VHH binders against o26223. Designs and how they scored, part 17

Target 1, 191 residues: o26223
Amino acid sequence: MKLLWTSQHIKVTVHIDGKVSKMDVLEAIKTRRSIRKYQDREVPEELIDKILDAAMCGPSAVDERPWHFIVVRNREMLEKIPEVHPYGAMVKDAPVAIIVCCDSSLEKIPGFWVQDCSIASQNILLAAHSLGLGAVWTGVYPLEDRVEGIRRLFSIPEHVIPFSVIPLGYPAENPGTRDLFDPDRIHLEKW

## First folded at step 15 (VHH)

Design Y20
Fold by ESMFold2, look of step 15:
Structure Y20 (fold): chain B 191 residues (1-191), chain A 124 residues (1-124)
Amino acid sequence: as target 1 above (191 residues)
Amino acid sequence: QVQLQESGGGLVQPGGSLRLSCAASGFTFSEKWMSWVRQAPGEGREWVSSISYSGGWIEYADSVKGRFTIARDNVKNTLYLLMDSLKSDDTAVYYCAKHIYSIFPETQDEFDYWGQGTQVTVSS
């Protein structure tokens, strides 16, 4: 811990040692890209904790917070995910993946859990980006074959719905930024 | 429409070999798990083997391990079963089956399409 002090002639602010992020929120949103290639480098548990903390900061319908997260680091399990998830080939090369799930017993308004888990998933992507990691959201729900495949692979109970699989790691690619603003998508007052 | 057409069955003596084929059409074969299932006369259906869409994950029933080999060709959209060291107990109609889910089946209702079957008869 650093103690802040101020002299009569200067003011000194000491940032807390470690990772003090200075990335602007709009910059993070605009520069985040889906990353599907990762370095052979372990992601510290501390960073995963920060990412999941961010995931749980999202709003939810009636504050239902229906989400649960499975953190997968086991190499054999990561290699099996692509076999039950046809377009998740990059997961086998990731040092870690997060499975975002809905516990349907926590729903207070039926069906809004999809929005809730989407918010948590996007927060994972943004938090990972702000920490120097790359990630990609691979869709599971609502594709029944993928939902059941992931559920059985990870022994997820029937009332829990796997929503997304998010592999992440230190990026080994840089796809660049995009300019996606399209004013034709904006309607004033009505369609 | 989804179509599965088995071929390659026949009469063979104990210890012999056969190669079954299943031609698939009407769906994206390379994105689906596939299985072989067999049914002896008067018996229920018995799962034989399953293969993941890429071929990276394969399982066999204990009764056929070491004697049967499942394979797939995602270019030709064809599933195969190479059967070696055949026994009389292997006599059955063999079906190619398409999985609903991308995982090993727990019940037979987890297949949405079946072929017409091909008869394998092992007899002296």
Scores: ipSAE 0.346, ipTM 0.720, lowest interface PAE 3.6, mean pLDDT 90
Fold by OpenDDE, fold request of step 16:
Structure Y20 (fold): chain B 191 residues (1-191), chain A 124 residues (1-124)
Amino acid sequence: as target 1 above (191 residues)
Amino acid sequence: QVQLQESGGGLVQPGGSLRLSCAASGFTFSEKWMSWVRQAPGEGREWVSSISYSGGWIEYADSVKGRFTIARDNVKNTLYLLMDSLKSDDTAVYYCAKHIYSIFPETQDEFDYWGQGTQVTVSS
């Protein structure tokens, strides 16, 4: 097994047969970082499709699958997102962003849509990372000012709730890896 | 608690200029849209101008466009309204207003906090 670095300084494992191995799930989880700087490079539609496929593979309450996704590539819209999201500055530098939304009409059990959309959002981050992209989760819900800002900006219906904005791109930074394991957060059998 | 305090109003002649200020406290000023709204005697409240977090998005009422300039200093937690070429019709109490939503306001109900207002009188 040979390790190579891509032009984006992404560590890639290459098999002896010349095939590039995919990142395993534990590696993806452990090495994922929030990326807020992006290269001036377009993200292929194929990668977005793979990411969205992954986003829809998570569990949901009673299989309600309430999520919708807005894929934003329009430069003007990407530049407007920071005006309605105070911590969305990096979105203007990304070639693409995904807005995760909940269609409340699809909700079967009240309140679980937050978990469903969180799972979808995390899967987007992990999938992006495994594909050599950088991404960051910018929170929208439950802050009303951001929810309504994004809603109006993208003409989202009242029964649909914007949940998160996730810019994606080839990373232009390498924050490195971190160890977040904390044994003090583990309780055996009882608190 | 949220506080908005307007200042800078006064009596001016037609064609004159004023600079209004609004000192904000009790919230993260840099994370909120802000607006100026005015109310003339015997009239309803009229939206004047709005500004986004960093000032990257600004809107004006047609009645003040080209004459008024909205600005903000997020370090000083202060909103400004520069009023040039003032007219008699600009006579009103001017209010600083905090947005509920991070976008241009569509109604007067989209403000959750108001200042006490500052009187602007334009008269010869």
Scores: ipSAE 0.822, ipTM 0.914, lowest interface PAE 0.6, mean pLDDT 93
Fold by ESMFold2, fold request of step 16:
Structure Y20 (fold): chain B 191 residues (1-191), chain A 124 residues (1-124)
Amino acid sequence: as target 1 above (191 residues)
Amino acid sequence: QVQLQESGGGLVQPGGSLRLSCAASGFTFSEKWMSWVRQAPGEGREWVSSISYSGGWIEYADSVKGRFTIARDNVKNTLYLLMDSLKSDDTAVYYCAKHIYSIFPETQDEFDYWGQGTQVTVSS
């Protein structure tokens, strides 16, 4: 029963041998913007695989990992999503979309799946950004109107809950960085 | 209060045409799917057609395909049914109905509001 404790004291982003440096994680978080305009350019399958790998790295309540993902590339289906999700108009212009779902049969603690799928959804956005893609989270849950529309459109079973639709592609816009830090939102020790 | 008011029904000869209207108020019409449903004398209600909030997705019952056209005007908050090549089988009270969900209905319980209907009679 040996437990080995090791210390990681240095966090470094480095250039080596002509390779492009990875984006610093804080920079990625601060510079990611919702992107709703995309180039007419296919997103390779391997990038989608990397994004979904990152999505599944998120923590979940008691490690329940309730998420499932539907990858949508079919043009006809992408064009139908806005008709059941009216505020997802940009989906018809995206080369691909990811639907984040909760399989309720995997829940270990009821109701925490919303947090779990939110984490997976945010990881999709950050991973896409780090790979040079733009994405936006379009909300499905908890709007029952939209939940049922997406469920029926994609033949999602009743025990599976569509949570979000995330269109993505190479960006055709640059909305710029925002300064949103507000120290009045920080409370020490008490409210 | 949600209100749906149908108009435009009447008596028409076989092969004739009618245009039905449904004036909507009390909700954001441009954000909801809408349908026409009909009820023939002594029969249950039969779904006729549905239209998405934008008009970009439309479906018809097989019995009316090619003869009926559903449309909407989101500025005037009005739903329409253009009925062409009418047959005696089209005789019914026609209702407009507001969807609960943004998708085609599976049962009539998926409509939360109905109009009072407008009579269409196809007779020679």
Scores: ipSAE 0.249, ipTM 0.655, lowest interface PAE 4.6, mean pLDDT 89
Fold by OpenDDE, fold request of step 16:
Structure Y20 (fold): chain B 191 residues (1-191), chain A 124 residues (1-124)
Amino acid sequence: as target 1 above (191 residues)
Amino acid sequence: QVQLQESGGGLVQPGGSLRLSCAASGFTFSEKWMSWVRQAPGEGREWVSSISYSGGWIEYADSVKGRFTIARDNVKNTLYLLMDSLKSDDTAVYYCAKHIYSIFPETQDEFDYWGQGTQVTVSS
C-alpha cells in the first residue's frame, strides 16, 4: 500500500494545563525524554503518518535518502521483538513500533547511511514527543546479534540493514527534565 | 575469557530422568541466546534445544519435544536441560553452546563458544 504522503506542514498541538499550545523546535529538543512505559491506548494512524513524514525530512549524504521504515502494530510481532533485542523489553508494552532500516543499494557514498538513519531516528523521537507521544531509541546497528535477530524476524533482505527499533505510545511515565549543558565540551577557534 | 561448563550427566535406565546444568562465565549471560547440542558416538552434532535470553522464546528438536525442557537462570548464569522419559537413542555427549545471533540458529556455525560436554548414557 503506497501511502501517498502529501507534504503537509505538521502543526503540533500539545495540551498544557488544559490548553492547546504549539511546541517549538527548541522546546521539543530540550524536553524530550526516553519513554519506556505506555498507556493501554492505540496510536492513531494519522500521528504515525506525521511522524514518518518528519523522519524523511532530514538531510542525507548527497541526498541519497537510504532509509526504509517498517511499522509494526501486530501484537504477536511486538511481543517477539524483545526476544531478539536484549534491551527491547518495553516494545511488548507499546501499541506500535517503527523499525528504521537502510537500503544499501541506495547508497551513493559508503558509510554515511549511519548518519542518515540516525537523523531519521532522531526526527521520529522529536516528532513523537511534539505530538504528545513517548518513544525510545533502541539501538540495533552496529551489533551483529541484534541486526541478524531483527532481520530474520521480519524477513528483511540481505542488502537492507536494520538500524533502530523505536516503540511509541502515549506515555505512562514522566521522567522529568535534564540539564545536559557542559561548557567544558566547548572549544573556541581551536582545541 | 568465555567459559561454559556442563554437569549432571550420568547412567540412567530407559524411562529415567536427568537434569543437566551449564555454568557460564566471561560474558553477559542474560544478553545471549543459549542452546543444547548433543553428539552420539559415530554421529554428527545434533541440535537439541534453544532458548532466548529472557526465556520467552524456546525451540526443541522433534526428537526431544514433549520430553525435554530447556530453562535458564540469568541471576546464576546457568542453563538447564531437564530430560524426562529418556531413551537409548538419547545417549550422547551433551554440550551447551553460546549463540552469535539473537535468533534461532540455522546452522552450527552460529555458535561461537562450546562447553566440554557431559556424558549421558541411557541403558538397561
Scores: ipSAE 0.816, ipTM 0.911, lowest interface PAE 0.6, mean pLDDT 92
Fold by OpenDDE, look of step 15:
Structure Y20 (fold): chain B 191 residues (1-191), chain A 124 residues (1-124)
Amino acid sequence: as target 1 above (191 residues)
Amino acid sequence: QVQLQESGGGLVQPGGSLRLSCAASGFTFSEKWMSWVRQAPGEGREWVSSISYSGGWIEYADSVKGRFTIARDNVKNTLYLLMDSLKSDDTAVYYCAKHIYSIFPETQDEFDYWGQGTQVTVSS
């Protein structure tokens, strides 16, 4: 399925407290929460395209862009993911999940793909939130039991490493906001 | 230390039933796939059945389908194998095995821990 990428800057208006406002980047970062409960509502393909576009906009080591994405909407497959991921129970309740993978053949510097895929994963979460969706990062790599489980479930080639599974949907919970600022973690000039 | 201890084996007549148990310790049982594997005299190890974390995904060898039932109790850290309609060909040492990967095993090398096994003998 060739996702038609239209680069149109869609003003994402998030309805917060009855007001349609554009969520700025800091707001998105600060207010994002892991969402594990979803409405019985389909996510439009257009939103997934926007999320994936955002996922590919992050930096990567020497611009290696090693990431691949599997978009999963099949109900049977969504229901099987929790069976190979012990903390993926919420995936079965999501209308869609994105599996972030690394193609090792695209790696230019060893080991940096983890950072690259992490950035991509975080961008997925932020983009989803900005679009009014809920998502959660469920870690696959580096746990071998999960990596191989997801690999076999989706027939992923050996040179491709599943990194994360991110279920998405319209949120059916509101965990609230957190203040995570800790000045004790800030060091000036030296440790 | 990971420990698996099988029990419940014995001598039964053809058509009889047995319930095997495997007590697990030393790891988070609920986060691992588990299997039963058996070895008949003079033969190699044969995969019997596998079960996912919560039992939502189960598979059986063709030789035991419809007769055997795998189950688990994650609170008790115990794996079970209910064996009905036993046949002489079911005679073997039955092993509880812990999976390395969260998927059905392709080879015997995908188990990292085994129990000592329990003897099941089906004879008239």
Scores: ipSAE 0.778, ipTM 0.894, lowest interface PAE 0.6, mean pLDDT 92
Fold by ESMFold2, fold request of step 16:
Structure Y20 (fold): chain B 191 residues (1-191), chain A 124 residues (1-124)
Amino acid sequence: as target 1 above (191 residues)
Amino acid sequence: QVQLQESGGGLVQPGGSLRLSCAASGFTFSEKWMSWVRQAPGEGREWVSSISYSGGWIEYADSVKGRFTIARDNVKNTLYLLMDSLKSDDTAVYYCAKHIYSIFPETQDEFDYWGQGTQVTVSS
């Protein structure tokens, strides 16, 4: 189904493509694991679009939405990321990676962009998991050597800050789930 | 503290070969890009070659491409420069340099530590 228009009212009918997520949100949060091994299988553009739509649904400080995303599929570029990002070795084996960036010219509250981009990054991980993909967040900011390496590799301007690199693909490993709930971390009324 | 110690320089005839070594300590060598930089008498410093931390990405200055080979041994924490087909304009002090960033440098300010240098002299 496409967008439909009528002469008297705007009627919008949008249908989700052929994929509907069945995973409960709490299940997705509890079962998501960092996945560093991927099948030799392309990730359809439509899934990347859904993941980025989810990323942009995150809250941001005063609705500043400072994020930008670079989608990397080029094999040569994916192979160069590990050379500027020592803990990004799995990126060379991923069919695609997403670089989450902050455009500092969009900041409305100084310094909250880190929280904003962290929220977007986590939403990417959860959305990928719900779609049957595996992903891992590899840190770029605040490590200056990684920030500058990624910036130059992708010609990112000085006012734009690369925050994270997230390789993703259909998983080729299953590390299982964990039970990490610790009641001792919960404080009622006071510390 | 970071220390870089070059060795292997000397006097050699045109067309000859030399192997330079740089022993590194005081940092995680296998996580850093490294370069060779040279300085001829009366001239500024000239970038020669860079190698990524894994050795997977290597570049050479046009003046040495095809004649020099950069290599690293991350077990021994040692950087190498294999120089073949040496000519008189290769005469210089050769420095081992540690990158600040994990990328090719755009200026010499992007090296935070330098070795003492080793002299290479190419003459008859």
Scores: ipSAE 0.210, ipTM 0.631, lowest interface PAE 5.1, mean pLDDT 89

